# Ledger of designs, part 38: VHH binders against D-aminoacyl-tRNA deacylase (GEK1)

Target 1, 317 residues: D-aminoacyl-tRNA deacylase (GEK1), of Arabidopsis thaliana (Mouse-ear cress) (q9zpq3)
Amino acid sequence: MVTLIVATTADPASINPAAALLAMPGWTAGPILPPDIKSFSNKQTRVIQHDRSIVKEDDLDLRWEEATGEVVDEVIFLSRHTAVSNRPALTVHPIGVLHLKDGESPPQGGKPGWAALPSTRIGPWFRLLKKMAEAHGLVPEFEITLEATHHGPITNKPTMFLEIGSTEEYWKRQDAAQVMALLMWEGLGLGGSEEVGKWKSETGKRKVLLGIGGGHYAPRHMDIALKDDIWVGHLLSGYSLPMEDPTQTKTTPGENYIGGNWRQSIKAAFEATKASFPGGEILAHLDHKSFKGWQKKAITEFLAEESINVGKPNDFT
Below, E stands for the ipSAE of ESMFold2; O stands for the ipSAE of OpenDDE; V2 stands for 0.75 times the mean of E and O plus 0.25 times the DockQ between their complexes.

## First folded at step 22 (VHH; framework vhh_gocatamig_d2)

Design bb2 (from aa4 with S98D; at its last look DockQ between E and O 0.29; V2 from the best seeds 0.00; counts 0 for: pae O 8.6 > 2)
Fold by OpenDDE, look of step 22:
Structure bb2 (fold): chain B 317 residues (1-317), chain A 122 residues (1-122)
Amino acid sequence: as target 1 above (317 residues)
Amino acid sequence: EVQLVESGGGLVQPGGSLTLSCAASGFTFSDYALAWYRQAPGKKRELVAAISSGGSTVYMDSVKGRFTISRDNAKNSVYLQMNSLRAEDTAVYYCAADEYIDESGYTYWDYWGQGTLVTVSS
């Protein structure tokens, strides 16, 4: 089984970390993935380089498997974090498009209602990245953050994004690229150390965070993710939970139906998370401050109906 | 508890000026982008102006040159100075907050105020 690291020359925040990683020892040229995608090999890791939009190159995992016969166990995408916040940041996050309904076109790849399998490395690598960034003097200039689930491309294996943000100035930062490279190097055990974030279904701490609510960076979920031995699945920001106000949408008096695709979003995110963490204990954490009372009630009831366990911060130990 | 409270709305004549204020509490204000939205009767809510945590601003085309968004982190407040007001500016104006704004200045805002009514009429 191999890990795919995907980089694009069209983005300095993508290709610079990849280049920094490839400058480390042990890499050899790999096969060309049709039509012109270059690859490099080091142990069980493959670096793939293309020149297209990182969010539009779909099914690279399957394409790799078909071309090489190797089984892909996870995909790591390198990308810029684009925002008008002007805040320098290094980010880790799962992917999916849960905020759109059928028929809508996602501007950043993926497909409506879809949630990728989250990489099991999201939580552990988030914590590792924080430590590395601190050690290399990137903090406090750079914030180390998680991002909510919000874009593609389409993948079929456990996936995460590593991003440098949030402006062009920071996309090009070589010190940030170096830290990202070191994260991958250490995290994947390419230097001989034990890999970080390998899931073992039968041993160890098995609590998995499913974040529900909050903003794009989901700070309240992030606080939980900083705890040792906590695994991280999908994070559903408020925008991924479209809920219709019952006072505006009720057609039948007395019904407590809350419209919107929020149910589907939660279910998709939960199922994908569960699939990535076989045997794990999935705990939904609600960002209560981000919800109105009727939203919290609806979500809580739905989680109960779906037999999804709810955890408070202290339950994640 | 997160709160956004708008103020400053009212009746004004065409060509007049008005300043809206939004007082925020319950979150780290300096870390958030802030925005003003408006919703006219029978119309969809639309972005009027936004300001990032770093001070970058974006405006809808129809208000450029007339409206100015600003923030005071010490007061946990965001403002909308509206000059040369027009009848079409009549709407309920809402304050919003979120950590994230994309390249287009749009985001999925986490927090909303209750709104303040601005009526521009002769």
Scores: ipSAE 0.014, ipTM 0.316, lowest interface PAE 8.6, mean pLDDT 90
Fold by ESMFold2, look of step 22:
Structure bb2 (fold): chain B 317 residues (1-317), chain A 122 residues (1-122)
Amino acid sequence: as target 1 above (317 residues)
Amino acid sequence: EVQLVESGGGLVQPGGSLTLSCAASGFTFSDYALAWYRQAPGKKRELVAAISSGGSTVYMDSVKGRFTISRDNAKNSVYLQMNSLRAEDTAVYYCAADEYIDESGYTYWDYWGQGTLVTVSS
């Protein structure tokens, strides 16, 4: 079982952390994946480098298995982050394209209505990244944050993105690249320490955050993710929860008639989170301030109907 | 609480003009991109115009040259000036805001207003 780390040579926020990791001890050349994707091996970890769009090069996990016979356990993508503000950031996030329906074209890869299996490392590595960034003097210059679930590529195994943002000068920052490399080095246990963030099935008391609502950087859910021992699944911001206003659309009165893809988005994200955390206790955490009253009522009723437990901040213990 | 509140909708004759306003609260307005969407009865919501935090604008083809989006960061407001209105412009108009830009433009919006109805008819 291997961990596949993916970088693209066109993106300094991708190739520079990969290069920093490969400069550490223990790497050997690996096979070339068709058509010409270089690879490197260290213990259970495989790094591949391609020259295409990182969000559109699909199925690299399956392609690795076909080419090598090795089963991929998880995929970690290294990428740049862009933002409306130009503030520097180091980010961690799951992927998926929840807001689109069949027949709609996802411009940043993935497939419509789909949530990838979230990496179990998202929560633990977010917390580790925050500590490392602080220890290496990147805070407060860089914000250390989660991002809501978004974009592709298509994957078949637990997946996360690690990103450096938010402008070209920060994408190129070598100190940020080094911290991302150290995160992967320590998090995967490559230097001999215990790895961080692998799911250990024990009891049903293990708390897993499913974020519902809020903005792209999930500020309300971040408060939960910073707690010790909390695992993080999908984080659905407002754009993943399209809801049709019943007063402005052709809908019958009542919350059961609220249109939009929000039900399917929640269900897809829940099922993917559940699949990544067997035996875990998934708790939906609502960013109440981001919802109008009719939205909040509809969402809470749907969660109850689907037997998806709601967690308040104090329930994450 | 995040709020986007549209105003200025109403009944207008073909060829007329109307200005929509959207007042925002609950986030740092200058860090956000803003957009106007519209939804005619029984149709999907579609992008009309968007404006970046830096003031760059985009428009759908059918409104280019007729509609103008603008923002006033001091008033936390975004506006849509609609001129030369046509019957097909009849829709509920929604204000939207987002702090994330993908490389394909302004296709993702986290926050939405309640909408304001614009009816173009005699």
Scores: ipSAE 0.298, ipTM 0.672, lowest interface PAE 3.6, mean pLDDT 89
ESMFold2 (binder alone), look of step 22: mean pLDDT 81; pTM 0.811

Design bb3 (from t01 with T98S; at its last look DockQ between E and O 0.82; V2 from the best seeds 0.78)
Fold by OpenDDE, look of step 22:
Order: sequence, then structure tokens, then C-alpha cells
Structure bb3 (fold): chain B 317 residues (1-317), chain A 122 residues (1-122)
Amino acid sequence: as target 1 above (317 residues)
Amino acid sequence: EVQLVESGGGLVQPGGSLTLSCAASGFTFSDYALAWYRQAPGKKRELVAGISSGGSTVYMDSVKGRFTISRDNAKNSVYLQMNSLRAEDTAVYYCAASEYIDESGYTYYDYWGQGTLVTVSS
């Protein structure tokens, strides 16, 4: 089984970390993935390098498996990050497109209503990244953050993105690229240390965060994710929870049905999270402050109906 | 608690003017992009105007030259000045806030107001 690291030459925030990683010892040239995608091999890690949009290359995991016969355990994508604030940031996040309904076209890959399997490494690597960034003097210039689930490409195996942001100036930062490379090096155990973030279904603390609500960077979920031994699945920001105000949509007085595809979004995110963490205890955490009263009520009721456990911050200790 | 509260909606005659206000609380307002959306009965919600954290604005074509979006960070408020109103401007208007924009310029809005009804009719 192998881990795929996917980089594109079209993005400095992608190719620079990959190059920094490849500059470390132990790499050899791997097979060419059709039609012209280069690869490199180090132990159980493969670096894939293409020149296209990172969010448009679908099914690279399956394509790799078909071409090489190797089983892919997970996929790590390297990419740039943009933000309204333009603040420097290093980010880790799962992928999926839960904010769109059937028939809509995702602007950044994926497919409507789809949630990828989240990499089990999201939580552990987020914490590791924070430590590394601090140790290398990137903090406080760079914020170390999680991102909510919001884009593609299509994948079939556990997946996460590692991103550098949030402007062109910072996309090209070599020190940031180096830290990302070190994260991958240490996290994957390429230097001989124990890998970080491998899921063990049989032993250990197995609480998995499913974040519901909040902004894109989900600070309240992030606070939980900073706790030791906490695993992180999908994070659903407000935009992934389209809910219709009953006062605006009700045709029949007295009905309390809340329209929108927020139910499907939560369910898809939960199922994907559960699939990545077999035997884990999935706990939905609600960002209460981000919801209107009627929204919170609806979500809480739905979670109960779906037998999804709700956790408060203290339940993640 | 995060809140976006719209006000200023009402009945106005064609050619009239109206100013919508949205008061925000519970988040760092200056770090967010803001927008006005509208939804007419039986139609999809559509972007009317947007304003970045830096003050850059965007408008849907049908409202260019008639509508003006502005923000006051000191008051945590966003406004929509609507002039030369038309019957087709009739809709529920929503304010929205986002802290994330992707590379294509697509803005992801996390928070929404309850909406305010604007009716343009003779």
C-alpha cells in the first residue's frame, strides 16, 4: 500500500513543497502515469507531478492503482490557498462538495453532494504542522488553520489537502515550502521515525470530530482539533448547510420542515467520516454561535434521528 | 452569536429609491466579504452586489448604475442603496458574509440574514 502525494507545476505552493520533499534522501524515479505524469518513489510514498489544475485531476488514486498495481492508502494534495483576509496561512483540510446540489457545477472540482474520505492524518498533521511552523519561526506570521470541506478533485481513497496561502507572495515562500516538506517527511515516517496519523481500529482513543457550522476556518472546531488524540473528519461550514427559512418558504401553516440540502450534506459528511475511521466514535460538534435558533434546533433533531452522537468540547478529551 | 439583520425594505413605486441596511455581529466584520442577494418568488437566489474586505465592489448587470453597495466597518454594517427601482427588483433581499474566496473568485458565504422584502409596485 502506498501514499500518493500530488503536486502540480502550475502552482508554486504545490510544486515547491514537493520539490523540497524530493530534495530529501531516498527518492528514485518512478513510473510515468499516462499520459505524462511523472512520479517518484520513496519507501511506501509516491510523489506524483503533473502540470494541470490540482482540482481537476480526478481519480488519480484509481489511475495509479490501475497503472502500477499498487494499492493506494491515501492521497495528499499540495495546493495554494486564497482567502478574503489575504493573511499568510498554512492549512490542512478534507475535501468534498457539500454546498451544491445535483445539477450544479462545482467551481473547484468534485461533484455536488460528494464528500471524500477524509485522511486520518488531518488532525494529527494539523497539530504537527503547528508545532513545526512554530519551531521554524513561521508563527505568528503564518496562521495554522483547518479548512472546511469545499472542493475536489474526485478521489476514492482517504484524502487531504495541504495548502500555503494566502497570496502569491506567500505561495512562493520557500520557508513555508520547507516546513510542508518536513511535515510530509516526518508525518509519513520517511526518515525512519514512526508515521503520524495512522488509524488503528483496535486500540487507543478513537474520538473523531465531525464539525458542523461556523466559518470556513471553523475556529471552534479547530480548538477541539488541537487537543491530543483527537481525530478529524469533515468540517461543514455554514455554506455547506443550506437551510431554508421556514418563515419564507412555508406554504402550509404549522409545518416545521426546514428545506435545503443540509440533511444530505450532514449525512454524506458523516458517512464518509465514518468510513475513514472504522470503529471510531464519531462526535458531531455544533458551532452553536453560528446558528440561528431554528437552525440549531433542526440540526439537533436531525442528528438525533440519524443516531449521530453530539459532543461538546469537553467530550473530546 | 453571529447575527446579520437586514432592514429598510418596504413598498416603493417604480423609479423610487430605497436603502437597505444590514447590521452584523458575532464575527470580525472587517475580515469578511459582504454581499446582497435577492430572491424573487419562484426564482433562484441571485447575487445583487458584493463588496470585498478592501472595498472592491461587484454588481449584477441589471443593477449596475442603479444600486450601490457600501460598508462601514466601524458600524459593522453593509448597505445597499437602490435607485431607479423597477418592478423586477421585487424580491426578498438578504445580506451575507464570507471569510473565504477561492482562486476563481467564487465566494463562500457562511452567514445570512433573515431577509427584508422589497416590493416595487405602482
Scores: ipSAE 0.847, ipTM 0.924, lowest interface PAE 0.5, mean pLDDT 95
Fold by ESMFold2, look of step 22:
Structure bb3 (fold): chain B 317 residues (1-317), chain A 122 residues (1-122)
Amino acid sequence: as target 1 above (317 residues)
Amino acid sequence: EVQLVESGGGLVQPGGSLTLSCAASGFTFSDYALAWYRQAPGKKRELVAGISSGGSTVYMDSVKGRFTISRDNAKNSVYLQMNSLRAEDTAVYYCAASEYIDESGYTYYDYWGQGTLVTVSS
């Protein structure tokens, strides 16, 4: 089984970390994937480079398997980050398109209502990245943060994005690229050390964070993700929880309910998280301050209906 | 608690003016894009005007030249000056806030106000 790392040649926040990783020992040229996608191999790790939009290249895991016969265990995308604030950041996040309803076209890949299998490495690598960024003098200039679940491409295996943001100046930063390369080098155990973030413990902590609510950078959920040995699944910001205010005019005659795709979003994120963490204890953590009273009531009742356990910060031990 | 509180709605005659205000708290206002949306009964909520963290603005075609969005980061507030009001402008107006914009330019709003009603009636 292999770990597939995906970079795009036109994106300095993608190709520079890939190049920094490939400059480390042990890489050999691999097969070329149609159409002309270069690859490199080191132990169980495969790096591919392509020149199309990273969020539009669907099913790269299956395409690797079809071209090579090797089963893909997980996918890691290297990408640039954009932000309203333009503040520098190094980020880790799962992917999915939970804010769109059936029939809407996702401009950033994926498919409506879908959440990818989250990589089990999201929590552990976020903590490792923060430690490495601090040790290499990138903090406080770069914020080190999770992002809420968003965009594609479509994948079939556990997936995460590693990103450098948030402007051209920072996308090109070679010291940030080197830290991302070191994260991948150590995290995948390529230098011979134990890899980080594989779901392999029946005797360790089995608590898995499912984040519900808050902003794009998940600040309340990050407090939990910083705890030792906590696993991170999907993180649903407010935009992934579209809820229609029940005090407005009804859109459907004769019904009085809280509309919007928020139920489907929670269920898709929970099911994908559960699939990535067999035997794990998934705890939904609500960013209570991001919700109005009617939203909190609706979400809490739905979680109970679906038998999804709610966790307070102290339950993540 | 994250709060977006709209005010300034009311009943106005056609051709009149209103200023909507939205007071924000619970997040770093200067890092966010702000927008005004409106929703008339039975219709989809639609973008009226948006303003980036850097002050760049966008407007729907039907309000260009009549409406002006502005922000005051010192007061954590966003405003919509509405002039030359028409009956078609009757709606509940909502402010919204976002810290994420994708590569296509689409802005993802995490926080919404409760709305303020604007009625334009002759």
Scores: ipSAE 0.696, ipTM 0.866, lowest interface PAE 1.3, mean pLDDT 90
ESMFold2 (binder alone), look of step 22: mean pLDDT 80; pTM 0.807

Design bb4 (from aa4 with W109F; at its last look DockQ between E and O 0.88; V2 from the best seeds 0.77)
Fold by ESMFold2, look of step 22:
Structure bb4 (fold): chain B 317 residues (1-317), chain A 122 residues (1-122)
Amino acid sequence: as target 1 above (317 residues)
Amino acid sequence: EVQLVESGGGLVQPGGSLTLSCAASGFTFSDYALAWYRQAPGKKRELVAAISSGGSTVYMDSVKGRFTISRDNAKNSVYLQMNSLRAEDTAVYYCAASEYIDESGYTYFDYWGQGTLVTVSS
């Protein structure tokens, strides 16, 4: 069972953290995978250096298994982050393409209406990253944050992205790359300490956050994710919840029909979260202040219909 | 509470003008891209104009030269000046806000206003 760490050589926010990690003890050269993918091995961890765009990273977990016979347990992508504000950030997020309908082609990988299995490490590594960034003097210059679920590539095993943002100047920051490398080193236990964020059948605290609503950086869900021992699944910001205003669209009078992909988005994200956290207690946390009354009513009714439990902040203990 | 509140819609004659405004609260306005979308009866919602956090603008082809988007970060407001209005501009206009843009340039909007109706009729 191996952990794949995937870097792309053209992306400084990807290759520089990978290089910093590979500079630490214990790495040996691994196989060269078709077509010319370099790899490196250390204990359970495999680093893959790829020269192709993120869109061509589809099914890398399955391709690794085919080429090597090793079963992949999880995939971690190292990537650049872009933002409207261009503010520096270090981020962690699950992937999926929930805003597109079947038949639409997502140019940033994934497939329409799909949510990947979220890595169980998202919550624990977000908290660890925050501590490490603070200890290494990157805060407050870099914001340390989760991102809502977005983009691909297609994966078949639990997946997360670790990103440095948000401009060329910051993508190249070597001190940020070092902190990301230390996160992976400690989080995977490569230096001999116990690894962080593995889901185990006897895990003591089993509350799993499913975020519903809010902005891309999940501000209200971040309050929950910062609590000790809280696991994080998918985070659906407003763009993953397309809802059509019934007063501004053609609807049948007397019907409580709210169009848009929001039901399918919630269902896909819930099912993927459930699959990554067997036996976990999944609690949907709503960013109530990001919704209009008609949206909030529709979402809460749908969650009840689907037997998806809702959690208020105090329920995450 | 996150709010985007549009105003300035109404009934106007062809060739007339309207100014739409959108007052924002509940987020750091200067960190966001703002956009105006519209939706006519029986049609899909479409982007009309957008303005980046740095002030760069884009417009749909049919409104170029007639509409101007602007922002005032001190007032947390975005505006759409609509001139030379035509019947085909009749729609509900929505203000939207985004903090995320992907590497392809696609902008992801999380927050939407309630809409303001613009009717262009003789």
Scores: ipSAE 0.707, ipTM 0.870, lowest interface PAE 1.2, mean pLDDT 90
Fold by OpenDDE, look of step 22:
Structure bb4 (fold): chain B 317 residues (1-317), chain A 122 residues (1-122)
Amino acid sequence: as target 1 above (317 residues)
Amino acid sequence: EVQLVESGGGLVQPGGSLTLSCAASGFTFSDYALAWYRQAPGKKRELVAAISSGGSTVYMDSVKGRFTISRDNAKNSVYLQMNSLRAEDTAVYYCAASEYIDESGYTYFDYWGQGTLVTVSS
């Protein structure tokens, strides 16, 4: 079983971390993935390098498996990050397109209503990244954050993105690239240390965060994710929870049905999270402050109907 | 608690003017892009205007030259000045806030107001 690290030469925030990683010892040239995608091998890790948009290369996991016969355990994508604030940031996040409904075209890859399997490494690597960034003097210049689920490409195995942001200036930062490389090096145990973020279904704390609500960076969910031994699945920001105001959509007096794709979004995110963490205890955490009263009520009721456990911050200790 | 509260909606005659206001609280307003959306009965919600954290603006074609979006960070407020109103401008107008923009310039809005009704009718 192998881990795929995917980089594109079209993005400095992608190729620089990859190059920094490849500069470390132990790498050899791997097979060419058709038609012209280069690869490199180190132990159970493969670096894939293409020159296209990172969000448009679908099914690289399956393509790799077909071409090499190797089983892919997970996929790690390297990419740039953009934000309204333009603040420097290093980010980790799962992928999926839960904010769109059938028939809509995702601007950043994926498919509507789809949630990838989240890498089990999201929580642990987020914490590790924070420590590394601090140790290397990137903090407080760089914010270390999680991101909500919001784009592709399509994958079939556990997946996460590692991103450098949030402007062109910071995409090219070599010190940031180096820290990302070290994260991958240490996180994957390429230097001989124990890998970080491997899921063990039989032992240990198995609480998995499913974040519901909040902004793109989900600060309240992030606070939970900073706790030791907490695993992180999908994070659904407000835009992934399209809910129709009952005062505007009610056709029948007395009906309390809340329209929108928010139910499907939560369910898809939950199922994907559950699949990545077999035997884990999935706990939905609601960012209460981000919801209107009627939204919170609807979500709470739905979670109960779906037998999804709700956790407060203290339940994740 | 995050809040976006719209105000200023009402009944206006064609050719008239109206100013919508949205008061925000519960988040760092200056870090967010703000937008006005509208939804007419039986129609999809559509972007009317947006303003970045830096003050850059975008408008839907049908409102260009008539509508102006602005923000006051000191007041945590976003405004929509609507002039030369038309019957087709009738809709519920929503204020929205986003802290994220993708590489293509698409903004995902996390927070929404309850909406304010604007009716343009003779």
Scores: ipSAE 0.751, ipTM 0.884, lowest interface PAE 0.7, mean pLDDT 94
ESMFold2 (binder alone), look of step 22: mean pLDDT 82; pTM 0.823

Design bb5 (from aa4 with S30N; at its last fold request DockQ between E and O 0.91; V2 from the best seeds 0.82)
Fold by ESMFold2, fold request of step 23:
Structure bb5 (fold): chain B 317 residues (1-317), chain A 122 residues (1-122)
Amino acid sequence: as target 1 above (317 residues)
Amino acid sequence: EVQLVESGGGLVQPGGSLTLSCAASGFTFNDYALAWYRQAPGKKRELVAAISSGGSTVYMDSVKGRFTISRDNAKNSVYLQMNSLRAEDTAVYYCAASEYIDESGYTYWDYWGQGTLVTVSS
């Protein structure tokens, strides 16, 4: 079973961390995948490099299996981050496209209403990345943060993105690339130490954060994710929770249905999170300050009817 | 608490003018893109205008030359100056905010206001 790391050749925030990782001991050339994708092997880790859009090349996990016979057990993408603020950041996030209705075309891959299986490493590697970035003098210049669930590509195995942002100057930063490479080196145990963030339901804390609400950088969920031993699943910011204002909808007496894709978004994210963390205790954490009263009421009622447990910050201690 | 509070809506004659305001709180305003959306009776909500953190603007075709979006970072406010109003501009107008834009230029709107009604009629 192998870990597949995906980089793209034209993106310095992708190829530079990959190159830094490949400069470490133990790599050998692997097969060339159709059409012309180079690969490299080290223990249970496979790195591939392609020259197309990182969010548009679907099913690379299954394509690896078809070409090599090796089963992929997780996928890690190396990419660039963009932001409205343009401030520097190092980020970790799950993927999915939850805000679009069936039939709409996602601008950045994936498919409408879909959430990938989240990597179990998101929480642990976020905390490790923060520690490494601090130790290497990248903080406070770079913000170290999670991102809410967004974009593709389509994958079938647990997935996360590792990103360097947020402008060309920072995408090219070699010290950031080295820290990302060190994260992968230590996190995957390639130097001989124990790997970080593999889900083992036999021991330890089994609480898994499902983030509901807030902005793209998930500030209230970040507070939870920084706690020791907390696992992180999907994070649904406001853009993944389209809710129709009830004052814009004519209703019959007693009817209080709130329209929009928010129910499907929560359900898809919950089911994907549950699938990645067998036996885990999934706790939905609401960013209460990001919701209007009618939204909060609707979400709380939906979570209850779906038997999705709600966690307050202290429930994650 | 995150809030986007629209104001300035009302009744106006065709050809008239109106200024909408949106006061924001609960997030770092300067790091966000702001937009005005509208929803007319029986129609989908649609983007009217957007303004980046750096001041770059985008407008829907039917309002270009008539509407102007602007922002005042000192007052944490975004505005929509609406001139040469037409009956088709009748809608509830919503303020929206986002801190994330992808590489394609697609903006992911996290926060929405409650809306302010604009009616263009005799």
Scores: ipSAE 0.699, ipTM 0.870, lowest interface PAE 1.4, mean pLDDT 91
Fold by OpenDDE, fold request of step 23:
Parts: sequence; C-alpha cells; structure tokens
Structure bb5 (fold): chain B 317 residues (1-317), chain A 122 residues (1-122)
Amino acid sequence: as target 1 above (317 residues)
Amino acid sequence: EVQLVESGGGLVQPGGSLTLSCAASGFTFNDYALAWYRQAPGKKRELVAAISSGGSTVYMDSVKGRFTISRDNAKNSVYLQMNSLRAEDTAVYYCAASEYIDESGYTYWDYWGQGTLVTVSS
C-alpha cells in the first residue's frame, strides 16, 4: 500500500512543499502516470505532479492503482489557501461538497452531496503541524487551523488537504513550504521514525470527532481536535447545513419539519467518517453557539433518529 | 452566541428610501465578509450586495447606483442604504457572514440573520 502526495506546478503553495520534500533523501523517479503526470518514489510514499488545477484531477488514486498495480491507502493534496481575512495560515482539512444539492455545479471540484473518506491523519497531523510551526518560528505569524469540508476533487480513498495561505505572498513562503515538507517527512515516517496518524481499530483511544456547526475554521471543534489521541472526521460549517426557517415554510400549524439539505449532509459526513475509522466511536460535536434554537433542536432530534452519538467537549478525553 | 439581527425594514412608496441594519455578535466580525441577500415571494434568494473585510463592495446589476452597502467594525454592524426603491425590490432581506472565500471568489456563508421585510408599494 502506498500514500499519494499530489502537487501541481500551477500553484506555488503546492509545488514548493513538494519540492522541499523531494529534496530530502531517498527519492527516485517513478513512472509517468497517463497522460503526463510525473511521479517520484520513496519507500511507501509516492509524489505525483501535474500542471492542472488541484481540484480538477479526479480519481487519481484509482488511476494510480490502475497504472501501477499498487494499492493506494490515502491521498494527500497540497494547495494554496485563501481567506476573507487574508491572514497567513497553515491548514489541514477533509474534502467533500456538502453545501450543494444534486444538480448544482461545484466551483471547486467534487460533486454535490459527496463526502470523501477523511484521512485518519487529519487530527494527528494538525497537532503535529502546530508543534512544528511553533518550533520553526512560524507562529504567531501563521495561524494553524483546520478547515471545514468544502471542495473536491473526487477521491475514493482517505484524503486530506494541506494548505498554505492566505495570499500570494504567503503561498510562496519557503519557510512554510519547508515546514509542510517536514510534516510529511515525519508524519509518514520517511526518515525512519514512527509514522503519525495511522488508525488502530483494535487498540488505543478511538474517539472520532464529527464537527457540526460553526464557521469555516470551526474554532470550537478545533479546541477538541487539539486534545491528544482525538481523531478527526468531517467538519460541517453552517454553509453545509442549509436549513429552512419553519416560520416561512410551514403550511400547517404545529408541524416541526425543517426543510433543506442539512439532513443529507450530516448523514453523508457521518457515513464517510465512520468508514474511515472502522471500530471508532464517532461523536458528533455541536457548536451550540452557532445555531438558533430551532436549528439546534432539529439537529439534535435528527442525530437521535439516526443513532448518532453526541459528545460534549468533556466526552473527548 | 452567534447572532445576526436585521432591522429597518418596512413599507415604503416607490422612489422612497430605507436603511437596513444588521447587528452581529458572537464571532470575529472584522474577519468576515458580509452580505445582504433578498428573497421575493416565489423567487430564489439572491445576492444584493457584499462587502469584504477590507471594504471592497459588489452589487447586483439592478441595484447599482441605488443601493450602498457599508460596514462599521466598531459597532459590529453592516448596513444597506436603499434609495430610489422600486416595486421589484420588495423582498425579505437577509444579512449573511462568511469567513472563507475561494480563489474564484465563491463565498461560503456561515451565518444568516432572520431577515427583515421590505415592501415597496404605492
């Protein structure tokens, strides 16, 4: 089984970390993935490089398996990050398009209603990244953060994005690229150390965070994710929870049905999270402060109906 | 608790003016883009105006020159000055906040207000 690291020459925040990683010892040239994607090999890690948008190359995991016969166990994408604040940031996040309904066209790859399998490394690497960034003097200039689930491309194996942001100036930062490279180097155990973030279904702590609510960076979920031994699945921001106000949609007095695609989104996120963490205890954490009363009630009831366990911050220990 | 509370809606005659306000709380207001959306009866919700954290503005074509979006970070508020109102401007107006925009300019709205009704009628 191999890990795919995907980079694109079209993005300095993608290709620079990849280059920094490839500058480390042990890499050899690999085969060309059709039609023209370069690859490099080091132990059980493969770096693949194309020149397209990072969100538009679908099924790279399956394509690799077909071309080489190797089984892909996870995919790591390298990309730039943009933000409203334009503040420098290093981010880790799962992918999926849970904010759109069927028939809508996603602006950043993927497909409506789809949630990728989240990499088991999201939580552990988030914590590791924070430590590395601090050690290398990137903090407090760079914020270290998670992102909610929000884009593609299509993947079939556990996936995460590593991103540098949030403006062109920071996309090109070599020190940030170096830290990302070190994260991958250490996290994957390429230097001989133990890899970080491999899931153990039979042993150890098995609590998995499913974040529901909050903003894109979901600070309350992040607080939980900073705890040792906590695993992280999907994070659903408010935009992935479209809910219709009952005061505007009710035709019959007394009905408590809340319209919108929020149920499907939660279910898709939960199922994908569960699939990535076999045997894990999935706990949905609600950012209560981000919901209106009627929203919170609806979500809570739905989770109960779906037999999804709810966890408070103290339950993640 | 996160809150977006709209105010200022009401009945106005064609050619009249209104100022909508949205008071925000419970999040880092300065780091968010803000917008006004509207939804008329039987129609889809549509973007009316948006303002970035830096103060850059965008308007739908039909309101350009008539509407002005502004923000006051000290008051955690966003405003929509509406002049030369038309019957077609009748809708429920919603305030929205986003802390994330992708490279294409697509905004992901995290929080919404309850809305305020604006009725333009003679």
Scores: ipSAE 0.884, ipTM 0.941, lowest interface PAE 0.5, mean pLDDT 95
ESMFold2, look of step 22: ipSAE 0.696; ipTM 0.866
ESMFold2 (binder alone), look of step 22: mean pLDDT 82; pTM 0.819
OpenDDE, look of step 22: ipSAE 0.822; ipTM 0.912
ESMFold2, fold request of step 23: ipSAE 0.616, 0.646; ipTM 0.840, 0.850
ESMFold2 (binder alone), fold request of step 23: mean pLDDT 82, 82, 82; pTM 0.823, 0.825, 0.827
OpenDDE, fold request of step 23: ipSAE 0.878, 0.882; ipTM 0.939, 0.940

